VH-VL binders against DNA polymerase sliding clamp 1 (pcn1). Designs and how they scored, part 6

Target 1, 249 residues: DNA polymerase sliding clamp 1 (pcn1), of Pyrobaculum aerophilum (q8zty0)
Amino acid sequence: MAKQVLTYIDAKEFAYIIDSISVLVEEANFLIRNDGLYLRALDVSRTAMVDLAIPKESFEEFPEVEELRFGLNFKELKKLLRRVKKGDKISMEFEEGRVRIKLIGKSVRSIVVPSIEVVGEELPTPKVVYTAMVKAASDVLATAVKDADAVADEVKFEASEEALIISASSDKGEVEVKLDKNSELVYEFDVKEPASARFSLEYLVDITSKTSKISDIVTIELATAKPIYLSFDIPAGGKISYFIAPRVE

## First folded at step 18 (VH-VL)

Design v4 (from u4 with heavy chain D111E)
Fold by ESMFold2, fold request of step 21:
Structure v4 (fold): chain C 249 residues (1-249), chain A 131 residues (1-131), chain B 103 residues (1-103)
Amino acid sequence: as target 1 above (249 residues)
Amino acid sequence: QVQLQQSGPGLVKPSQTLSLTCAISGDSVSSNSAAWNWIRQSPSRGLEWLGRTYYRSKWYNEYAESVKSRITINPDTSKNQFSLQLNSVTPEDTAVYYCARDEGSPESIEEYFGPDAFDIWGQGTMVTVSS
Amino acid sequence: DIQMTQSPSSLSASVGDRVTITCRASQSISRYLHWYQQKPGKAPKLLIYYASSLQSGVPSRFSGSGSGTDFTLTISSLQPEDFATYYCQQSYTFGQGTKVEIK
């Protein structure tokens, strides 16, 4: 019988991907289809959603299945992934009720974890018509969000035809970061209609910090009082994305 | 208790504009957690969502692709109502028209999967398009 | 667009019977499916939201189950007042309806 195995060449990159997902959730379902690996999950408060898509071409080895679904607890997986060394590969072998996970380098290090039952089916995609899009250096966004977190629990994103303004204000102070349309760190800027929304900083600092280790570029999409969409292209192929619901007045 | 009361003519000639109004009591048309929908029902097409209007720091309108070139839905904050205008009607627009509310938290991602359940409905208005 | 298919299109049952109606989505809609009852000459009435949550004021003989693509509305013991057409809905799409007749 043929084994059901996937192998990712860059185990360190995979570890960053898992770390980024775990900002929102401690466990989730992965879905393997004939064309790739997928994950979509809401945090417990249902205020943020993470979306992962990695095409099968990004794997050194990929199962031939119509559909394979498995749930993992990230605490166990992250314990193994802390041992990743440069040049390691990661493989996952799927068996009935369990997953054998290997780090493959100078030596092979492995654990076997149960495939857990995580409640939930595939989530729909949020239906938002975005009016503003900015593609920029990811570390610039991470720094702006971290600066906002120093003074407030919420951050405001304002896109105009000329700039994206990220700001926060409280009794402790105020912060403003302006990403001018013509900045060297802004790679695309497309504002069809100005947009303004406020978001909790609860997840944004960790999301932007961890995803900047995966991708140097973030795509930011906004519409007034609608969820922000943040997407990060994975170097080996695929994308990790987030929707974060707005705060109301 | 939230109630929706519909009004408007039940007979419209082909090529003219169908115009209906839905009055809201017990809630506000500008509620930041509600959206205000028009849905029609005919034997040939069943229940068919037409569009909605709602306020989230600005007014939004969303229309079904099948009618988007002919439809307008407008709120009226002073009268606490919202309207339907459907231009250039044909006999295929003959149906019972309903207004309906959907409601959900704007701070939840689930609100953005489209309309939630329609928990409050108007009584319906039979509109016949005939010469 | 996501299509919603109900089955059966109609059925006849006796008072006291357990009745099940199914709704299938063309792709996963998670738990975001709702059920309505419509009696002749009346607007639809919400029965079940989010697949299994009973709307306030709806009798406990009504229940919903399912997730993903396949959903079921169950009437545990059919009553004379349950003669109606039942619809499922997700987002802006409705199923075509299931007519329940008392025989």
Scores: ipSAE 0.828, ipTM 0.893, lowest interface PAE 0.5, mean pLDDT 92
Fold by OpenDDE, fold request of step 21:
Structure v4 (fold): chain C 249 residues (1-249), chain A 131 residues (1-131), chain B 103 residues (1-103)
Amino acid sequence: as target 1 above (249 residues)
Amino acid sequence: QVQLQQSGPGLVKPSQTLSLTCAISGDSVSSNSAAWNWIRQSPSRGLEWLGRTYYRSKWYNEYAESVKSRITINPDTSKNQFSLQLNSVTPEDTAVYYCARDEGSPESIEEYFGPDAFDIWGQGTMVTVSS
Amino acid sequence: DIQMTQSPSSLSASVGDRVTITCRASQSISRYLHWYQQKPGKAPKLLIYYASSLQSGVPSRFSGSGSGTDFTLTISSLQPEDFATYYCQQSYTFGQGTKVEIK
């Protein structure tokens, strides 16, 4: 019988990952393949997608399976993860129809949850040709988005050869954050063609704030009137990323 | 009611350019919720998507890799139509060519999974490449 | 690239028969599969979208099911006008078609 144990060394990091995913969905299917752990889900309105990919090398223990799918309710999982402390590990033991999740630290706490069948199969990857890519400090993006949220329901991203401008405007006020390509907060800047798009702030505020706890760097990819792609490298390995559909008109 | 009406020659010599036009009625070529496609059909290759053009604040074009180097799809807002140009044709390009619409929601992620269902089709144009 | 494989390539049936056509994707495509009907000399006609949604104007005897990699188009009771070739489609890719012929 194949070993079916998944152990992630940094439970706190995993908690942040779950928090980030939970911005879009309350539950989702994880997929374990022979090379890693995966998750992809759309929010209920189908306006945003989250993608998670963590290679098996990021885990202390990894199931010896070709493929294993299991769904989790994040609300239940978060009840356990609220107790996470620095240095804790998180382990998942897979049984028929259920998963035992352990938080391993000074003490060991465990819960057993059903492996729920979340409706939906693996989603396709959005196919977008991006014309602008900016790597910047993730907290800068989070702050800019937060500022935008204070004045508007939407935020505009404009990438030129010189800078990325994040702005919002309404009767409540105007916000503009300019990230110059030569800024110390910009680590990589590549604009093949100017790009401009508007996005709802419904998820962006929480996405950027929660993911900034995972990675200090965010990769922003833009194309005019196309979904924004946000990517965050996970320190232990892997990546969490988002597609947010643009607002039209 | 949306309709697509195709026009263009049905005979093209090898190495020449295949040119077709698709006139749109009941919708706009610059609609922000539609994309305008060219699809061809042959016994050897079946139904094959060739490319599309659509307007989302700017014009976008997507082409199949198999014809990318030879294909051009151009919208004409003044005439509310879009065209297909396929350069350097060979007998392998002999097929029935269709223009078609796929309608989507730009504010949905699903829009970006690729062309949606093709709900409106032109009548088709048989194009034969022969010397 | 995703490949779409239909089965069978052709079948013979009689009026009133239940007809089932399958389409398999080389990888998961969730529910983003569409079905078309094509008659000789005509353009394809959309029948089912998103695996199971019936296109407006299409008779209820047509239905679609499936998700992920395996999909099915069903004609509950074949009518004379249903003899045609049927295609599945996902994004940029079409199946090779299934010809439904009269027995």
Scores: ipSAE 0.907, ipTM 0.938, lowest interface PAE 0.4, mean pLDDT 95
Fold by OpenDDE, fold request of step 21:
Structure v4 (fold): chain C 249 residues (1-249), chain A 131 residues (1-131), chain B 103 residues (1-103)
Amino acid sequence: as target 1 above (249 residues)
Amino acid sequence: QVQLQQSGPGLVKPSQTLSLTCAISGDSVSSNSAAWNWIRQSPSRGLEWLGRTYYRSKWYNEYAESVKSRITINPDTSKNQFSLQLNSVTPEDTAVYYCARDEGSPESIEEYFGPDAFDIWGQGTMVTVSS
Amino acid sequence: DIQMTQSPSSLSASVGDRVTITCRASQSISRYLHWYQQKPGKAPKLLIYYASSLQSGVPSRFSGSGSGTDFTLTISSLQPEDFATYYCQQSYTFGQGTKVEIK
């Protein structure tokens, strides 16, 4: 039988995707369907969820299967991905119990990793009615979150008709980043109802810093005391997104 | 220890409003770790979730699409109860109505998958819609 | 919308029998399935939550298993008080019920 092959053109981008996912989980199952590659996972504390969806059109080669599930350990995978160079392609060949990963560039490197069965089923989608949506430069969010992390363990997001305010406060200091709806760094701004929520910075710092390498734009969706939804469009196509549960005040 | 006590009329005429109340004891209607639901049961439709109300820094209401246009669930913090109003009832709304609690953790993503397990139920109220 | 289908709709069993009830979801719901017992004229009673966790106060003869789309409620040894209707539930949706009757 012909080997099923998955080829992503930008190996470095793929590495960033893996890096972003690995913020929440050490391992997870990928699901290949006839229309794309998918991943959904909760962190061990179940306070954050990551969702990945990449359509088959984003791949140079895509397996012709109804469904194929394969699990990878991201720690091990990331070790391999350190070898990725700009301009490299990444191909995955699915074998029995193994995945052969090829880094295709000036030279071709072939590495075999085990395909593991990660415990877990397809998770439901959180059902949240968001009242605020802000599309902004991803680095602005990353910087704001990083600044917040310098002074506190939690960060507050407040969306009004005029602006999104990201703030943190503790005995160490105060941080406030105001994104005005008319700012050049804000591409879309829609607040139907003011929204306010607090979130742990445990994952948020790494999520925003890693995903900013994938996309220059972040979509922030907010509702009062509800999970924040962060989504990043992948340049090659698809989306990586996160739900982070709020902190109770 | 937590108990739900239902009250309200068991007979409603068509086109009128069905009104029920669920009194809470042993917990707070404003609890940030609970949601307060209305569920009905009939031979034709089985168990059917109608909606819920819960407090998370603000009051939230969620309604089933099937009754969304006619249903209102209101919390009453002063009496520690919540109510159900279903407008423009028809014989199809004849059922045993239950109030129920589901516990949740707002700091968990799992809470946002929808209602959790209903661990506390009211005694049920048979409501007949008849002229 | 997710549909929950229980099998069988009804069954007859004797005291001491092992009873198995199945609940199938139209799509994967991971482990977010709960089981209830209901007796005539009474409200449903939570038995199992999250597919396999036994609710406090529920006898150990009740157990739940499964994940994804297929779930099972098992009564290891049916007792007289276990004759009732059992329902599975995920989030907003309930199964149609399984009536366990005395043979």
Scores: ipSAE 0.906, ipTM 0.938, lowest interface PAE 0.4, mean pLDDT 95

Design v4 (from u4 with heavy chain D111E)
Fold by ESMFold2, fold request of step 21:
Structure v4 (fold): chain C 249 residues (1-249), chain A 131 residues (1-131), chain B 103 residues (1-103)
Amino acid sequence: as target 1 above (249 residues)
Amino acid sequence: QVQLQQSGPGLVKPSQTLSLTCAISGDSVSSNSAAWNWIRQSPSRGLEWLGRTYYRSKWYNEYAESVKSRITINPDTSKNQFSLQLNSVTPEDTAVYYCARDEGSPESIEEYFGPDAFDIWGQGTMVTVSS
Amino acid sequence: DIQMTQSPSSLSASVGDRVTITCRASQSISRYLHWYQQKPGKAPKLLIYYASSLQSGVPSRFSGSGSGTDFTLTISSLQPEDFATYYCQQSYTFGQGTKVEIK
């Protein structure tokens, strides 16, 4: 089998990306194409989807292939990635039935993990026509969903022409966070039609917490009673994004 | 048991509006897990999805690009029905028209890949467009 | 848009034969492929959803397999009442149909 190698200059950023994906899944297929690295996966209950796209220009080394597909279990990979130091690179060498993963810094530290068979073919993109888009500070969203989680199992997102309201209510209390369209923490605000939906908090706290380490900015897209779309631009290029299905009325 | 019963004329003149109705029993047109579709079948184009209406905290409509400028699908909650209106018909619109339900889970991402399987169908209405 | 191609367009078979019908998508549709049976003068009837899940009330001689771009409907032992046209469907799109004739 010919060796193929992928090298990412910022190993710490790559570790955050892996952490963010692993919120939804313990294992997933990566797809290397001639223009980049891709991943799309549903959690087991099929209530949330993660989508990763990193262009080849974001890598120091990138295979020249039509397509290379490999599956990874994130448990062992994350153990190695906990040891990442500032300035480390991460390299992945794809071998028959396994992947050699190296952290390259002052010394080289490595593990070999199996390339596993993860069930599934490339998933379709959800077909949602969004009517509201808000681009805001990612840590504000992370704080808002964490506050909601303290009082409830669900959070409500309401976009009006004036503001985005994130709220939760239960017998333990109520939380409301208002992001006015003119707030310094709101960078873009485009509401063509008001939108309102409720979402489970099961994944949202961890998604927003981990992705805020990748990007200072989140793009939030809503349509009434449709999946919320959260996207985060990766500094070195590319995007990690999530669809989360709504709770029914 | 969910049943769909169609009604409407079987002959329409060119340039007029084709109008059909589908009555629902055993389910609600405003069900938060169902969507209500019109599909037609002709020898030249086979089975062709035309559009759907459904309620998810508000009413949604989705129409095939091929007919989007001519089609309207309306729910009627008081009669528990939904309708098809296709404007400016030509002989190429001659087909058997079916109403159909697709049902899925709005709390699953899979619901949003497009219609789920069509599990319940109306009996079909042959509509001929001819002078 | 995604094109769906069925093969064969038509086939003749005897009672008891194992029959397979193939549906190919122009790009991956994961498992989100459904199969229908349509008898003359009747509406289509759902047989299989999500590639391999048998619809309630459908005889166990019907089965589906495949994922990605290539899908198969199998009738393990053809019966006289299985004379029909079979369609695959994903999202808004149907295949052109496969007519099964009993000889």
Scores: ipSAE 0.827, ipTM 0.890, lowest interface PAE 0.6, mean pLDDT 92
Fold by ESMFold2, look of step 18:
Order: structure tokens, then C-alpha cells, then sequence
Structure v4 (fold): chain C 249 residues (1-249), chain A 131 residues (1-131), chain B 103 residues (1-103)
């Protein structure tokens, strides 16, 4: 194989990306192809999927390989990444059975970790025809989901031609957040057909709070009783996104 | 015990509409975990999925691209059945037609990769398209 | 569209033989592959779902393995009633079939 080094100029952003993925999984495979870095994983209950794609142009240095697959334990990686300073770069050198990770800034800090065997093959993409799309401030979604979590285990998303309504109800009370299509916090609103679905809050609070540190904008896509699609553009390029399966009545 | 019973004519003239029904017993056509499929089999094409209908808070239909312009699958909740209509048939539509159930878990992402396994099949209806 | 290719197209085997049939997907389908048995004049019958899970009522001599793009159906000791055509399936797509002839 060719010498294999990947360098990402914003180590802090990379840390947020890892933090966001680790909401769903403790370990996963990264896949390096000639055009970018990819990851796709299901949580253990198979109710949520995370999808990461970062094109090679987003890296300062990228390996010349047809395909390279490596698994990482996110718990251990996050311990290193908590030491990231603003302005640090992160580089990873891939060797047979191990990865050398460096944080490059005022000082250089590094570890060598094994490349682990993570069970699983590349997952298919969910086949959903979405009928509603809303782009909004990501912290507004994070707050709405956190408010819903205070009263219930599930949240309802309802998209009409006029608004997106995020609501929850239980014996503890009711919460409703309305994002009017003309709100200053709604940047795009495209509802071809009204959509309504319910979702578990198990992961949504952490997903939305972690990803809001990556992007100020979330794209929300809905179809009645289908998985919600949450997408976040990465400033340096690429996208992290989530599918969350609906709850049934 | 779930059973699927097919009915409909076995001979259809070219340019006419092929029409079949599949009656469901032991399950509901509006089951929130099932989807109701039509699949055909011929020597030239083998097994070919045509489409499905299912209820998830609303009715959904999915059709194979190869027949999308000619096919309609309709549920009938009052009779607990679903139908196939294939318009403008030609001799190439001669096949054994099966209805089939796929059952999955709508609360799992895996449900949305397409139909799961077809666990229950109708008896099959040989349809010949000929003058 | 994902293409499913089975091999061999047909085979002959004796009662008691171990038989293997393969199915290859044109791109990864993870574990979401299913196997069917079809006898002449009958509808297909589900044998294996999600690559390796045995359907209720199916004899334990049938087993499935594989993930990603390459999958195998195994009959550990072929019986006279196993004369049939076997199909793999994922999502909307079936393989072309493998005919197993006993003797």
C-alpha cells in the first residue's frame, strides 16, 4: 500500500464530528476511498443511523488509496480529542493494524492506537420519498427537542404548508414549538405534502446538541410515519446526517 | 395463520387490463407492520417484483420502474384484500402472478431499505396474454 | 439498482451430499439477503432471512452465511424433497435462480 496520511486542518471540528457520531455507537469503521472519508453506522437497537461523508478536498493531506478501512473505538479517541486546542490540526497515519494520531499545534501530542475489527458491512441507504423539508437554525431544533424531553419520551413533528410544529405531551404536561415558515429562524421551507411522525427522544437531544456545534443550520426532512432525516453541513466540507425511525401508534 | 387467496381471469387479450385480487385472512391489509406485494414469474424474466401497497398512518404505493406507467395496486379495507391492475398488456406480460406479504419493523431503520423477506405467498395465478 | 447473481445456474447432487449455492450482490447489502425454495407449480417458500436466520418450520440442514456482497446457502445433507430451484432476494430484486437436481 501507499504511505497513508490524512490531515484535517481543524482538529476541533473533527472532535465535534467524532462526538456527534459517538452518540449512536461506541465504535465504527471509517472507510477511506479515493474521493473521501465515509462512515455509516446503526445504533445497537437499529432505530437510528449516522452517515458521514467528507470529500478529500476538505483535507490538507489525503491518502492515495483505492480503499482503506479502519475501525476506531470512540471512547478512547474522545479522551485524546478533549485535549484539542483552537488552531490545532489532526493527522492520522495508517499502518498495518495501527493508527498514529497527532494533534499538531503549539506542541505536538500523539498516540498510537490499534485499528480494531468492527463487525459489519456497509449499510444501504434508507429509501424514503420525503414530502417536507425545512432548513432552520440548529440551536432552535436542539432547544425544541430538549423542551420535549422534559415532558415525554417521544416527540411529534408536524409539517404543514404554514409551519413546522414540534410537540410532546404526557401526564407531566405539554410542549409545543412552532416554526412558522416566515420565521427569521427558518431559512428554507418546502412542503409538497403535509407530513406527521413521532420519534423517540432517546438520541435526539444529544444528536441535536452535539451537531449544533458543527453547523448553525439543520436540514429537516419528513414524510408521514417515515424516518426523519437530519442533515448538517460541515464548514470545511462534507455532511453528517442522521435517520431516526418513527414510532408507531 | 395468515393466508393469501388469489382470484382473477387467467386469459387477457392484448391491450386490455389484467386485473387480479388477493384476499387476506389472518391479518389485516392495514397492518402497520406488513406490506402487500405483487410479484410475477416468467421464463424470460424470472421472479420480478411489480409493486406493493401498505398503510403507515396513510396509504403508500411503490411500483417497479419497468411497469410504473401501467400499474395500480389498490387496498380494500372493507373486503380485506388488495388488487393488481396492469394496463395495456402484451404477450410479454404472460406470467404466473403471485401476491405476497413482507413483514418488518417500522421502528427499525432496516424496514426502510426496501421490502423485507416475503414470508407469505398466494397460490399463484397463471395469466396468459393472447388473442 | 442492485443486481443479484447466483451460481451455479444448475447442479446435480446425490442424497446426502453437501450442497452450496452462492449469491453475489453488485454492491453491499449488509445482511439483508433472503433465500427461497421453489418446487415446480408452487409458490416460493422462505427459507432464510437476513442472510443466516432460519425461518420457522425449515429443517436445520439449511443454513445461510455471508454479509456485504457474497452470500451462501448450504444444505448440509441433501434430501429427496430438496429437489427445487433456489432464489436469493434483497429489497426488490431476485437472483436468477439455481436449479438443484437430485441424482
Amino acid sequence: as target 1 above (249 residues)
Amino acid sequence: QVQLQQSGPGLVKPSQTLSLTCAISGDSVSSNSAAWNWIRQSPSRGLEWLGRTYYRSKWYNEYAESVKSRITINPDTSKNQFSLQLNSVTPEDTAVYYCARDEGSPESIEEYFGPDAFDIWGQGTMVTVSS
Amino acid sequence: DIQMTQSPSSLSASVGDRVTITCRASQSISRYLHWYQQKPGKAPKLLIYYASSLQSGVPSRFSGSGSGTDFTLTISSLQPEDFATYYCQQSYTFGQGTKVEIK
Scores: ipSAE 0.821, ipTM 0.885, lowest interface PAE 0.6, mean pLDDT 91
Fold by OpenDDE, look of step 18:
Structure v4 (fold): chain C 249 residues (1-249), chain A 131 residues (1-131), chain B 103 residues (1-103)
Amino acid sequence: as target 1 above (249 residues)
Amino acid sequence: QVQLQQSGPGLVKPSQTLSLTCAISGDSVSSNSAAWNWIRQSPSRGLEWLGRTYYRSKWYNEYAESVKSRITINPDTSKNQFSLQLNSVTPEDTAVYYCARDEGSPESIEEYFGPDAFDIWGQGTMVTVSS
Amino acid sequence: DIQMTQSPSSLSASVGDRVTITCRASQSISRYLHWYQQKPGKAPKLLIYYASSLQSGVPSRFSGSGSGTDFTLTISSLQPEDFATYYCQQSYTFGQGTKVEIK
């Protein structure tokens, strides 16, 4: 059997991807198919889902397999990724029951981790018809969410024909961030119907802060009392996205 | 304690509109943790989901692609019921029609994978399309 | 669209028999599979939800297992009242049914 190798050119970017995924889960299964690398996982409470899709073209080396599933513990992986430097590559060599992960730069560092059998099957895609879509600077969203977190445990998203309003309120205070459709920080704005929903800030702060390091742009899709959909394009190709279930009013 | 009671004619002529009503007791049609469905059953097509209506801060409707152009499901909060209208019926629409409830957890992502298990059913209504 | 296929379409069994019904999905549906029992002239009755959870009031002789694409409904010891048609369901789609008849 030929050794299967997966090599991602930008190890730093990959580290950010892992960091973003690990906001929801400590471990998860990756799926390698003939066209790319995939991951889909729910958090323990099943209130949020992360989805990763990276096409094979984003990799310098890609396994020639029909399907390969492997699970990783992100805590262990992060130990290696903490040492990532700009220009480093990351390579994964798949062996029976083990994965050798290499950071390739001025020196080569490697660890061997077990291929974990993470309980879980392929998850369906949430079926939501969204009525509002906003593409904006990802740091604006991250800042808005962070501000909301300072005063409340929940955040409200309200999309109208004119703007997207992110707000939070509690005994500690009130926060409101208004993204006008004509703002320079808003790249696309399409609201077919007004949309309003509330979400827990449990994951949003970390999701937005971590993913903003991957992409400068975030796509926000909203529907009234439906899960919010956040998607981030990966510069090397692919997409990392999240569904977060709404809070009941 | 939750019950669904169906009513409506059992005979409809081709090209006419099939109309049925499902009355809810023990629950609210506007419950934020339930969805109200119509399902039909025939020997030729088996059990077939047709559509549902549910309230989540606003009313939502979902329809099966096979009947999307002809179907309307309407809730009636005043009577605590919901109805089915299927336009331009043909003999292919001959079936036993059921209303059913699926419980939801709107704060869970799993809620949005589709209809959940149907735990409460109406008694069924045989509808024959014939000239 | 996901296709649901049950097997067998029908089977004959005796009281006390162990009965196994299979449901296969055209693609992975994780644990999101439900089982129903239907008797002639009656609406379907929910038996098992999420592949293995027993609905309240359903006898313990009924059980469900499976994940991904292959699922199984088992009746450990068939009773006279268990002769019926059984259906699996995933979201918007139902299986074609399995009729359990008296041998």
Scores: ipSAE 0.842, ipTM 0.914, lowest interface PAE 0.5, mean pLDDT 95

